# Ledger of designs, part 30: VH-VL binders against Translin-1 (tsn1)

Target 1, 220 residues: Translin-1 (tsn1), of Schizosaccharomyces pombe (q9p7v3)
Amino acid sequence: MNKSIFIQLQDQIDKEHSIREKLTAEVDLLDEKLRVLQLLLANCEQNLENQEEILEALEIIKSKTRGLAELASNFPYYKYNGVWDRSIQKVVYLYLLASWTGRLDKSLRPTYSLLSLSEVGQILQVPVFPEESTFHLSIEQYLHAVLSLCSELARQSVNSVISGNYHIPFEALNTIQKVHSSFQVLSLKNDSLRRHFDGLKYDLKRSEDVVYDLRIHKLV
Short names: E, the ipSAE of ESMFold2; O, the ipSAE of OpenDDE; V2, 0.75 times the mean of E and O plus 0.25 times the DockQ between their complexes.

## First folded at step 10 (VH-VL; framework fv_praluzatamab)

Design k8 (from e2 with heavy chain S32Y D57N; at its last look DockQ between E and O 0.01; V2 from the best seeds 0.00; counts 0 for: pae E 17.0 > 2, off the site)
Fold by OpenDDE, look of step 10:
Structure k8 (fold): chain C 220 residues (1-220), chain A 120 residues (1-120), chain B 112 residues (1-112)
Amino acid sequence: as target 1 above (220 residues)
Amino acid sequence: QITLKESGPTLVKPTQTLTLTCTFSGFSLSTYGVGVGWIRQPPGKALEWLANIYWYNNKYYSPSLKSRLTITKDTSKNQVVLTITNVDPVDTATYYCARSYYEFWYFDYWGQGTLVTVSS
Amino acid sequence: DIVMTQSPLSLPVTPGEPASISCRSSQSLLHSNGYNYLYWYLQKPGQSPQLLIYLGSDRAKGVPDRFSGSGSGTDFTLKISRVEAEDVGVYYCMQALQDPYTFGQGTKLEIK
């Protein structure tokens, strides 16, 4: 049967919509789990009481991310990445935070260190540098996640002082400084990343102020 | 620019104590992940790792030489000191200090090295 | 201690030709985190060693792309796609999986 050109186009539109709906459904499930983990990681303090819950949440997120990766691998990355970009960025961010605070296995990375994109990919068991036609963790997602981590570290550094953990601000500052120096050598072409990076300067200053206050009060 | 420079005696008698100083610039031992290591190379031979020290004063020694080695740092002076007790002619070597990066465990910047001869 | 064994110990090469150096460890250098703690250094004549490859396959800053590292577990290879005169020197592999860090015997690359 000779279908008109417009009927064929409508069929393609319907197929694309169906794919987006399926992907969105998976992302929504992932987002629910991400909210749980974010609440659990709200403080840098190692509370052993919630460690089991954190590990469980991490495993669930890993499983959901892998499921999404498998589903998404059937479709061109560039057509549908808008569906999961924000959520995957958050996944990377939370794993960075969990590792930095020592909630992940310390044999992977020492506490107060930054996981690399490759390491995150290994942990999640998802591709990092494949051909851009299939699902992968992108450099942009990782960079956004790192910047988000810095903001969170600056925030938690203040909270740590209140709780009497005076070493955290110093570790946070060191990490933020390192990130800041690293980003300066990057040729950022993405406007979103540039804007986000501008915020890092504020986070760095905030972190420095916390450390200076600790020194003035002779708490360290 | 990152630089390291070894200094100390170039001639030491057997049974004496050898003290070497590494002076560096372009980085700080107060920075997370940063460390300094010592590696030596006997004339015409391969490299041998001796010791590392990092920003939290974590120290690592070669097990075979641990009893004779002491590594210390002065962050304010950007210096690391290595002491070797009871030296022997077998300790004759070019001694290098190098920056160590904790996250990757490699030596990315090296000093020019200093030749130390142990002889009576 | 982990023993590192390089081969060959002497490598004469014609400029423009490829070169390959093997490094074998007495124990696996593959960590549970998925990385191999194997490193390659070059010591040019009269100079200090310089880092070429870290974690088995990652090229250090400023290192030309003609250098590549491969392998996993106990067997590793350093390759030079096209040898240049400036590549002359002694190449060392090193493991940093456990203390003490240990080096191979070194491979002396010379121009024919």
Scores: ipSAE 0.000, ipTM 0.520, lowest interface PAE 12.2, mean pLDDT 90
Fold by ESMFold2, look of step 10:
Structure k8 (fold): chain C 220 residues (1-220), chain A 120 residues (1-120), chain B 112 residues (1-112)
Amino acid sequence: as target 1 above (220 residues)
Amino acid sequence: QITLKESGPTLVKPTQTLTLTCTFSGFSLSTYGVGVGWIRQPPGKALEWLANIYWYNNKYYSPSLKSRLTITKDTSKNQVVLTITNVDPVDTATYYCARSYYEFWYFDYWGQGTLVTVSS
Amino acid sequence: DIVMTQSPLSLPVTPGEPASISCRSSQSLLHSNGYNYLYWYLQKPGQSPQLLIYLGSDRAKGVPDRFSGSGSGTDFTLKISRVEAEDVGVYYCMQALQDPYTFGQGTKLEIK
């Protein structure tokens, strides 16, 4: 048996391990910054004093996403995409939320509007709809992010009433209904995405209830 | 001043699809909180809620009938359309459309109704 | 589904006398905002239903003040202080607290 064959196999194992370690380390650093931004955006209507922190977090996240995209593009997309898939969904989600709440500077959409997948890609400077299996923002990542946005908007509707911001629940309901209507015409073959969409009705109902309560109490 | 009027076939055969149109005036579905609902009344029986649609294109269906119902709107034509698939004789009823406000969930102006008979 | 039960189902009344119609729900209709999501409709002979009372006790526009609604939670009453000939028809209660919105069986008010 030729022992140099096993030395070559060990070298390849070590190389692939090193690649996975580098990708995972970048994703872990990105995840820490995503947690910070998520906290800052959770009460952003009630806390206008954190705008500089939000903008700094957004820029850090953009920089780390670009760095991950450059590193990952050197390797087979589907072999390694599981390392970053969940984290990139969160990047898209938080950019959608920052734009919707008016906290993203140079957003391509006015407050209370949704960025498209292409617009998110433009802002982050990351490819969308590539012809080949290289790093990109996927349709599924975007659709999951939109659904996560609806859940957060339903939650923030309750808090906005408590703080006296009675217009936000109406804008949230408008957005959630548009998303619900748009998803009704999609053919969802992905089980994870289908299950996520099936739960949207609870966010819709919660948002409807907040608006209904405001009208009954004539607060608007 | 505010009026709603139902239109559609008066006779339908079992298994066919029933399409009803509500044409209204004196209000618009572009107005915040405004909607139109459908309610039916089988001969000699109580009223039964079917579906509502609101200005955001929010749609609500009776759960027992949801698989057979579709409600749509055309705001520019002041119309709301209800379809009921696979009808049978138990769907024989007078069908009403009525204006609703999402905030209060009641029906304040009703059409005159249209009797639909399902018979072979 | 919230079941709405009316009593009586038939109510013969002499003109000029009071009338009462009861409606009971299988669940409380009182929302956390303090309102009862209970509605009363009248369907006069040969006509479409018309709204009489909303949110348990508020009269709809144009409804005479001889009509009043009362009650809370699961028990509601529609009262007519002095029945007139134009009041004949079938009265329905409806709940709109949750889907599906449901109606009572109807109470036919008729002149003795």
Scores: ipSAE 0.000, ipTM 0.414, lowest interface PAE 17.0, mean pLDDT 86
ESMFold2 (binder alone), look of step 10: mean pLDDT 93; pTM 0.945

## First folded at step 11 (VH-VL)

Design m1 (framework fv_regdanvimab; at its last look DockQ between E and O 0.07; V2 from the best seeds 0.00; counts 0 for: pae E 18.2 > 2, off the site)
Fold by ESMFold2, look of step 11:
Structure m1 (fold): chain C 220 residues (1-220), chain A 120 residues (1-120), chain B 110 residues (1-110)
Amino acid sequence: as target 1 above (220 residues)
Amino acid sequence: QITLKESGPTLVKPTQTLTLTCSFSGFSLSTSGVGVGWIRQPPGKALEWLALIYWYDNKYHTTSLKTRLTISKDTSKNQVVLTMTNMDPVDTATYYCARSYYEFWYFDYWGQGTTVTVSS
Amino acid sequence: ELVLTQPPSVSAAPGQKVTISCSGSSSNIGNNYVSWYQQLPGTAPKLLIYDNNKRPSGIPDRFSGSKSGTSATLGITGLQTGDEADYYCGTADSSLSAYVFGGGTELTVL
């Protein structure tokens, strides 16, 4: 008897599926470019000739992030933000890494420094503390990205020894130590974020071991 | 070609709310990287930054006045509005709006300014 | 006291060189790009230098900027009487999430 009501509900369901499909398609295109940049930055210490490729990838990712922001702004943020949440975490992480390694053109901070959430938003041209529920970088996305940066810095410390750049392990350790001490004063009630932070001590230990090994073998 | 112009009351009584409008042309606040900010200068004194809004609606306010300031935009009208509550005679100043370029936090084009006097 | 410190005044003869300093901290000048503004008497400020050392179109090469550590410097060579103005440094401050101006420097050309 109330078939007209269910027809209207089905139309709403179909509309929401269409919106998610559009957003997912854009996110998938962004993810392809994120994989390219991640590979370029993973070996950037060992490949000094890839700077133009890194800058091109950064600009493509910025452009696609802005395009996603414009598309997403037409829809309720918290209904659909799960579609891009992980991908935007990775955008933030790769910009932090590009800045830290000195490969980000016009970074707001010098090499080996950590960009703030506000600075990342400024560089990407995406809001960070909106009064309305619009597309933005969240605190949780940034905090996950910072922790992911620390894991990558610990990994790159090992590789930098192989390539003979013995300065990088000390800079990585300094950054990881500062992040570790800063996170200890946070009240992390988010289960995923707390679990991610709990793993930071292993990145710290790995970074400490690389520096210790350099000192024992008198390479520094 | 790029112009900004401040408008609003030139005389305000203590405790009243000041509303200033920045009307601009030659650029759009929908353009990536662009923002508009407000700066004031009391007579014979230094510049003081007040607030800033970018094309992605991110907003910044000077800490000391944060509870008194509201900044908003109307992109279709090429306008940015600053509201300051609870005005006091020490807020007497020339108020400027200026275009900001994102990433560098500089102000490359300024309005001529509007002088606001706060007195009984 | 001030977040960014500038000398209150400087002076030099026409044709000479002057420098104006701007001292800050790691949260502002140390980690952010610095800009300089010229304010002629009775007029609005005008952007003179951005990104530490870049000139907008129409600003002559005799205006220069530099940054070292937590300090920035504006240089003006070939000083002209029309350069008499107030000069302000400005930059973002990451700790305050704000923009800050220096106290201003009054340049007198004698």
Scores: ipSAE 0.000, ipTM 0.421, lowest interface PAE 18.2, mean pLDDT 85
Fold by OpenDDE, look of step 11:
Structure m1 (fold): chain C 220 residues (1-220), chain A 120 residues (1-120), chain B 110 residues (1-110)
Amino acid sequence: as target 1 above (220 residues)
Amino acid sequence: QITLKESGPTLVKPTQTLTLTCSFSGFSLSTSGVGVGWIRQPPGKALEWLALIYWYDNKYHTTSLKTRLTISKDTSKNQVVLTMTNMDPVDTATYYCARSYYEFWYFDYWGQGTTVTVSS
Amino acid sequence: ELVLTQPPSVSAAPGQKVTISCSGSSSNIGNNYVSWYQQLPGTAPKLLIYDNNKRPSGIPDRFSGSKSGTSATLGITGLQTGDEADYYCGTADSSLSAYVFGGGTELTVL
């Protein structure tokens, strides 16, 4: 057995490792900004508060995402997508949330609506359905993000009642119902996604309960 | 009592820029959920939405006129300003400003409107 | 060209009921709340119905709104001479990121 074979293998291993390190570094920077934005968006009723900071954070995240996209496009997508999947999912989630709450300056939806994958791609200026070798927002990432959004909406619906914003629970419920109905017609092949979807039932029930309570108390 | 009032030139020459100001009272653009929009109506024609600005400075414009329209607010003065460039006789209309509330897209309070005629 | 379609005119005698339809698509009426506006001759529009079926303060219960699918309907019972006006439906369009009005309906009281 020629020692050269193992040398070649080691070289490949080192190259792959180097690539992963580079990607990870970019993702880490992105994650830091995502944490900031997540905190800023934690309260939907505070739309005026921190709006400038939210917009700034969104732009930074956009820039970081695009930078990651450019870097990642040099490598096979499915070989390295594990490095950024969760982070990109979170990016999509936060943009969905920002748009839904009306805090996204470039929102394509004037009301409490769900951005499509294509719209998110357009906003972030990243591809959504390119060839497999190119960085893109995946359907799975988007679907996970939508489910995460529903969970957050259910949470915020309760908080909105406390703050006296009684319209938000209805909008949240409407969105969650639509998402639930839409997912039911999807053929989900990903186990992780299926599991995440199972949690949606709880979110739906929670939102329904909030609305029910509001009705009983004649607040709406 | 909520009131809105449009002000600006009533006569504009073709190619000139129209600047309209909406002055309002009884509410503030610093209040969450509040927006102010502009709607126009040519003589004998339907209402046409032009633009909307919210308390957090998010802006919406009709697509057909997006390149010509600019909406801005001065919260301290309770004013919203609409600018429309390159005016044409076809832009002759009554221009209304109106309040939107809770980010729901309806207009619950309207100004009386100001008639703008574009003519040489 | 109009995103929302309304009949150009409707008419009825005093005391009768009239309905005005507003037809749209999934991106507007299908996904958003519909509002109705009354415009009396020579006056600014007035909000008549919001959130599909809610009446602002001061609007009598003779006026009602409903939405089903991608269509909305304004109902006016006990028609009065003072109801003679133009009526417009309006809603947000998600695909356009815009507010859209219908073409308007002229209501004549016979």
Scores: ipSAE 0.000, ipTM 0.496, lowest interface PAE 13.6, mean pLDDT 89
ESMFold2 (binder alone), look of step 11: mean pLDDT 92; pTM 0.948

Design m4 (framework fv_ofatumumab; at its last look DockQ between E and O 0.02; V2 from the best seeds 0.00; counts 0 for: pae E 17.7 > 2, off the site)
Fold by OpenDDE, look of step 11:
Structure m4 (fold): chain C 220 residues (1-220), chain A 119 residues (1-119), chain B 107 residues (1-107)
Amino acid sequence: as target 1 above (220 residues)
Amino acid sequence: EVQLVESGGGLVQPGRSLRLSCAASGFTFSNYAMHWVRQAPGKGLEWVSTISWYSGNIGYADSVKGRFTISRDNAKKSLYLQMNSLRAEDTALYYCAKSYYEFWYFDYWGQGTTVTVSS
Amino acid sequence: EIVLTQSPATLSLSPGERATLSCRASQSVSSYLAWYQQKPGQAPRLLIYDASNRATGIPARFSGSGSGTDFTLTISSLEPEDFAVYYCQQALSTPYTFGQGTRLEIK
């Protein structure tokens, strides 16, 4: 047995571990900021009170994401993407939510609209659909984010009723319906995405129920 | 109509300071990142600085970092560039530029204000 | 920083001819590339953003293409007012950089 071979392997293992640690450190910092933004975006009714904080958080997240992108670009995407996939998905999700709720630049997109992957990439200034296997926003991350958005919209639709914002449930339902229809034309090969998509049915039902209740009570 | 009007340029000696201003109109100033781009006489374009709509993201070119400070007053719809420790190489026409939405393309430019640094 | 190299430095053509300008990035900038036109004594004007999207008010004869590191600005049929200096600019990362410019002059 050639011990030298194993020494070389160990060296590679150590290097990979070191890279993962570095990436993880950046992701952890990003995650902290994501938590802040998530809390800020939890209620649509708080737009006026926390808009400045939201904008600040968005900028910070953009910066952190770009920093991660720069670091990650030094390494093969397929080898290390597991380190940031969930976090980046959350980044996309929060930006989708911010845009949908009109907390991004209102001149950019109409309120209650869905940003495309390309648009999110432009906003974050990170690559999409790259030719090279470098850091990028993936289609899967985007699709997961869209599904997460739908879940959140369903949740917020209920909260909006409580706060007397009766238009939100209709917009939420409209968006979820469109997403649901759009996903049906996609050939999903990813098991995770398929499972997540299955959850969309529940969100759609929730949203429909809220709207139905509003109609019954003649609130709209 | 979008308008950007720069002011504050002039002739100064090396080591002195100038403060440039840009008055914006015709768009929702607070929604857009703003930029300074300069052009030395007979030369190309050089990005100088950027400030996001909420001033949460600021960037500087290495050539001006530590000497220049970008700021904005959204209430006054004004962009500023405080230039300290000016050097001869800072001589240029300084443009104020507006972002294309949230993208850092420059869709509108002012006519510029000239800064000349000479002994 | 990302260096953008434009070619040719000078392009001499006649009205009605097709102009092809190149911009090469030292590293991939994805599609975050813009083209600007600058006439003498005037501020730059945005022509193309995101590599291939025509800015508002820009004539159809202007088109952009490319991704990654290689980009092209094409003017299908030159008009007299098209003779100017053209710059490319990347918006991927700071510092945001411009190419050195291509001078399009009348032959």
Scores: ipSAE 0.000, ipTM 0.510, lowest interface PAE 12.4, mean pLDDT 90
Fold by ESMFold2, look of step 11:
Structure m4 (fold): chain C 220 residues (1-220), chain A 119 residues (1-119), chain B 107 residues (1-107)
Amino acid sequence: as target 1 above (220 residues)
Amino acid sequence: EVQLVESGGGLVQPGRSLRLSCAASGFTFSNYAMHWVRQAPGKGLEWVSTISWYSGNIGYADSVKGRFTISRDNAKKSLYLQMNSLRAEDTALYYCAKSYYEFWYFDYWGQGTTVTVSS
Amino acid sequence: EIVLTQSPATLSLSPGERATLSCRASQSVSSYLAWYQQKPGQAPRLLIYDASNRATGIPARFSGSGSGTDFTLTISSLEPEDFAVYYCQQALSTPYTFGQGTRLEIK
């Protein structure tokens, strides 16, 4: 061998870059499907004939998440998990939203409730608390997804009034209130998660304002 | 210089077992997925099994699943294939192979060890 | 599993000619395809990975192209040492499958 220490370091850098590109390519394909599902779930309890499309998108996303998990298990988890972290967070978020809106046919929970981290893991067939350093859903991914759900519920609460569905604002408020009280008992040491949680108060206020407006105008 | 040296092949009757070994040198063994690929006499290549860096992902061809077990010992820089319930169709030259930068491609191969399953 | 079908099964050419070998997958493998050369009594040699990238030490006369289901290995001007069996291999998912091989023989 005629490689210097510099050449050996360059070879390692090139290898790590190749691994990241391979993982990123799979994550990009997953992200395409996530965008489709997000558009399909844009409105709560609409009388739309898109339920079959939602179920198909959910199954495609599950399949691609499992494929990513299989691929990622060939590499050190904590070295590369940043490649998929945001996308997996969105997978969790969209499954929570699909369940909350009654569009997830494999959920064991009623409409307007939250799946737990363990339930999401069971539905996706991915680990949540692995004994080994393998691909898994993290607590931080789940907590971010729950907060993102609350932002979407507040947004859809406003839109549901426009469409005449006055039940949604009360269910959204109830969910956001439960999330807010549950997060207050957590010690959030993660700066990103703390900042995300700090924004929950605006979603709560927005949801409260919608319910207040309905009561003042006697629409419920 | 990358070297992969297989051993443990031989003549065996159907239903018996063999254990193949592959000794690796000339590279950082724990950085690479390792593979077994076989080639029956006069035939093409057939992937048999793959084991990832930390044994977190193990794959088998359908024809050997449940009968063969791949393992590795990173401290000894060694790859193994435990072959149980051998059949005549397992007769082949068995190669040990190392992944290229992407573990899905095989850049270095040993010379192979011959397994013959015959009554 | 993903089946790879190589054509032709045998290709008879003379040194200096251009060789074109085909590999077709039963379903899309994106760009996760490799080509190997195997000479009698030797282990396979990696030629091309990711459909079009030459492996270390492979002469420029070897090139790969294609994506999805249709892939091609081209040898621009055959040398005497290029007469061998060539295999394609998909690396998208287990089982990692090989084509049945194309024998490139001297005419």
Scores: ipSAE 0.000, ipTM 0.431, lowest interface PAE 17.7, mean pLDDT 85
ESMFold2 (binder alone), look of step 11: mean pLDDT 92; pTM 0.941

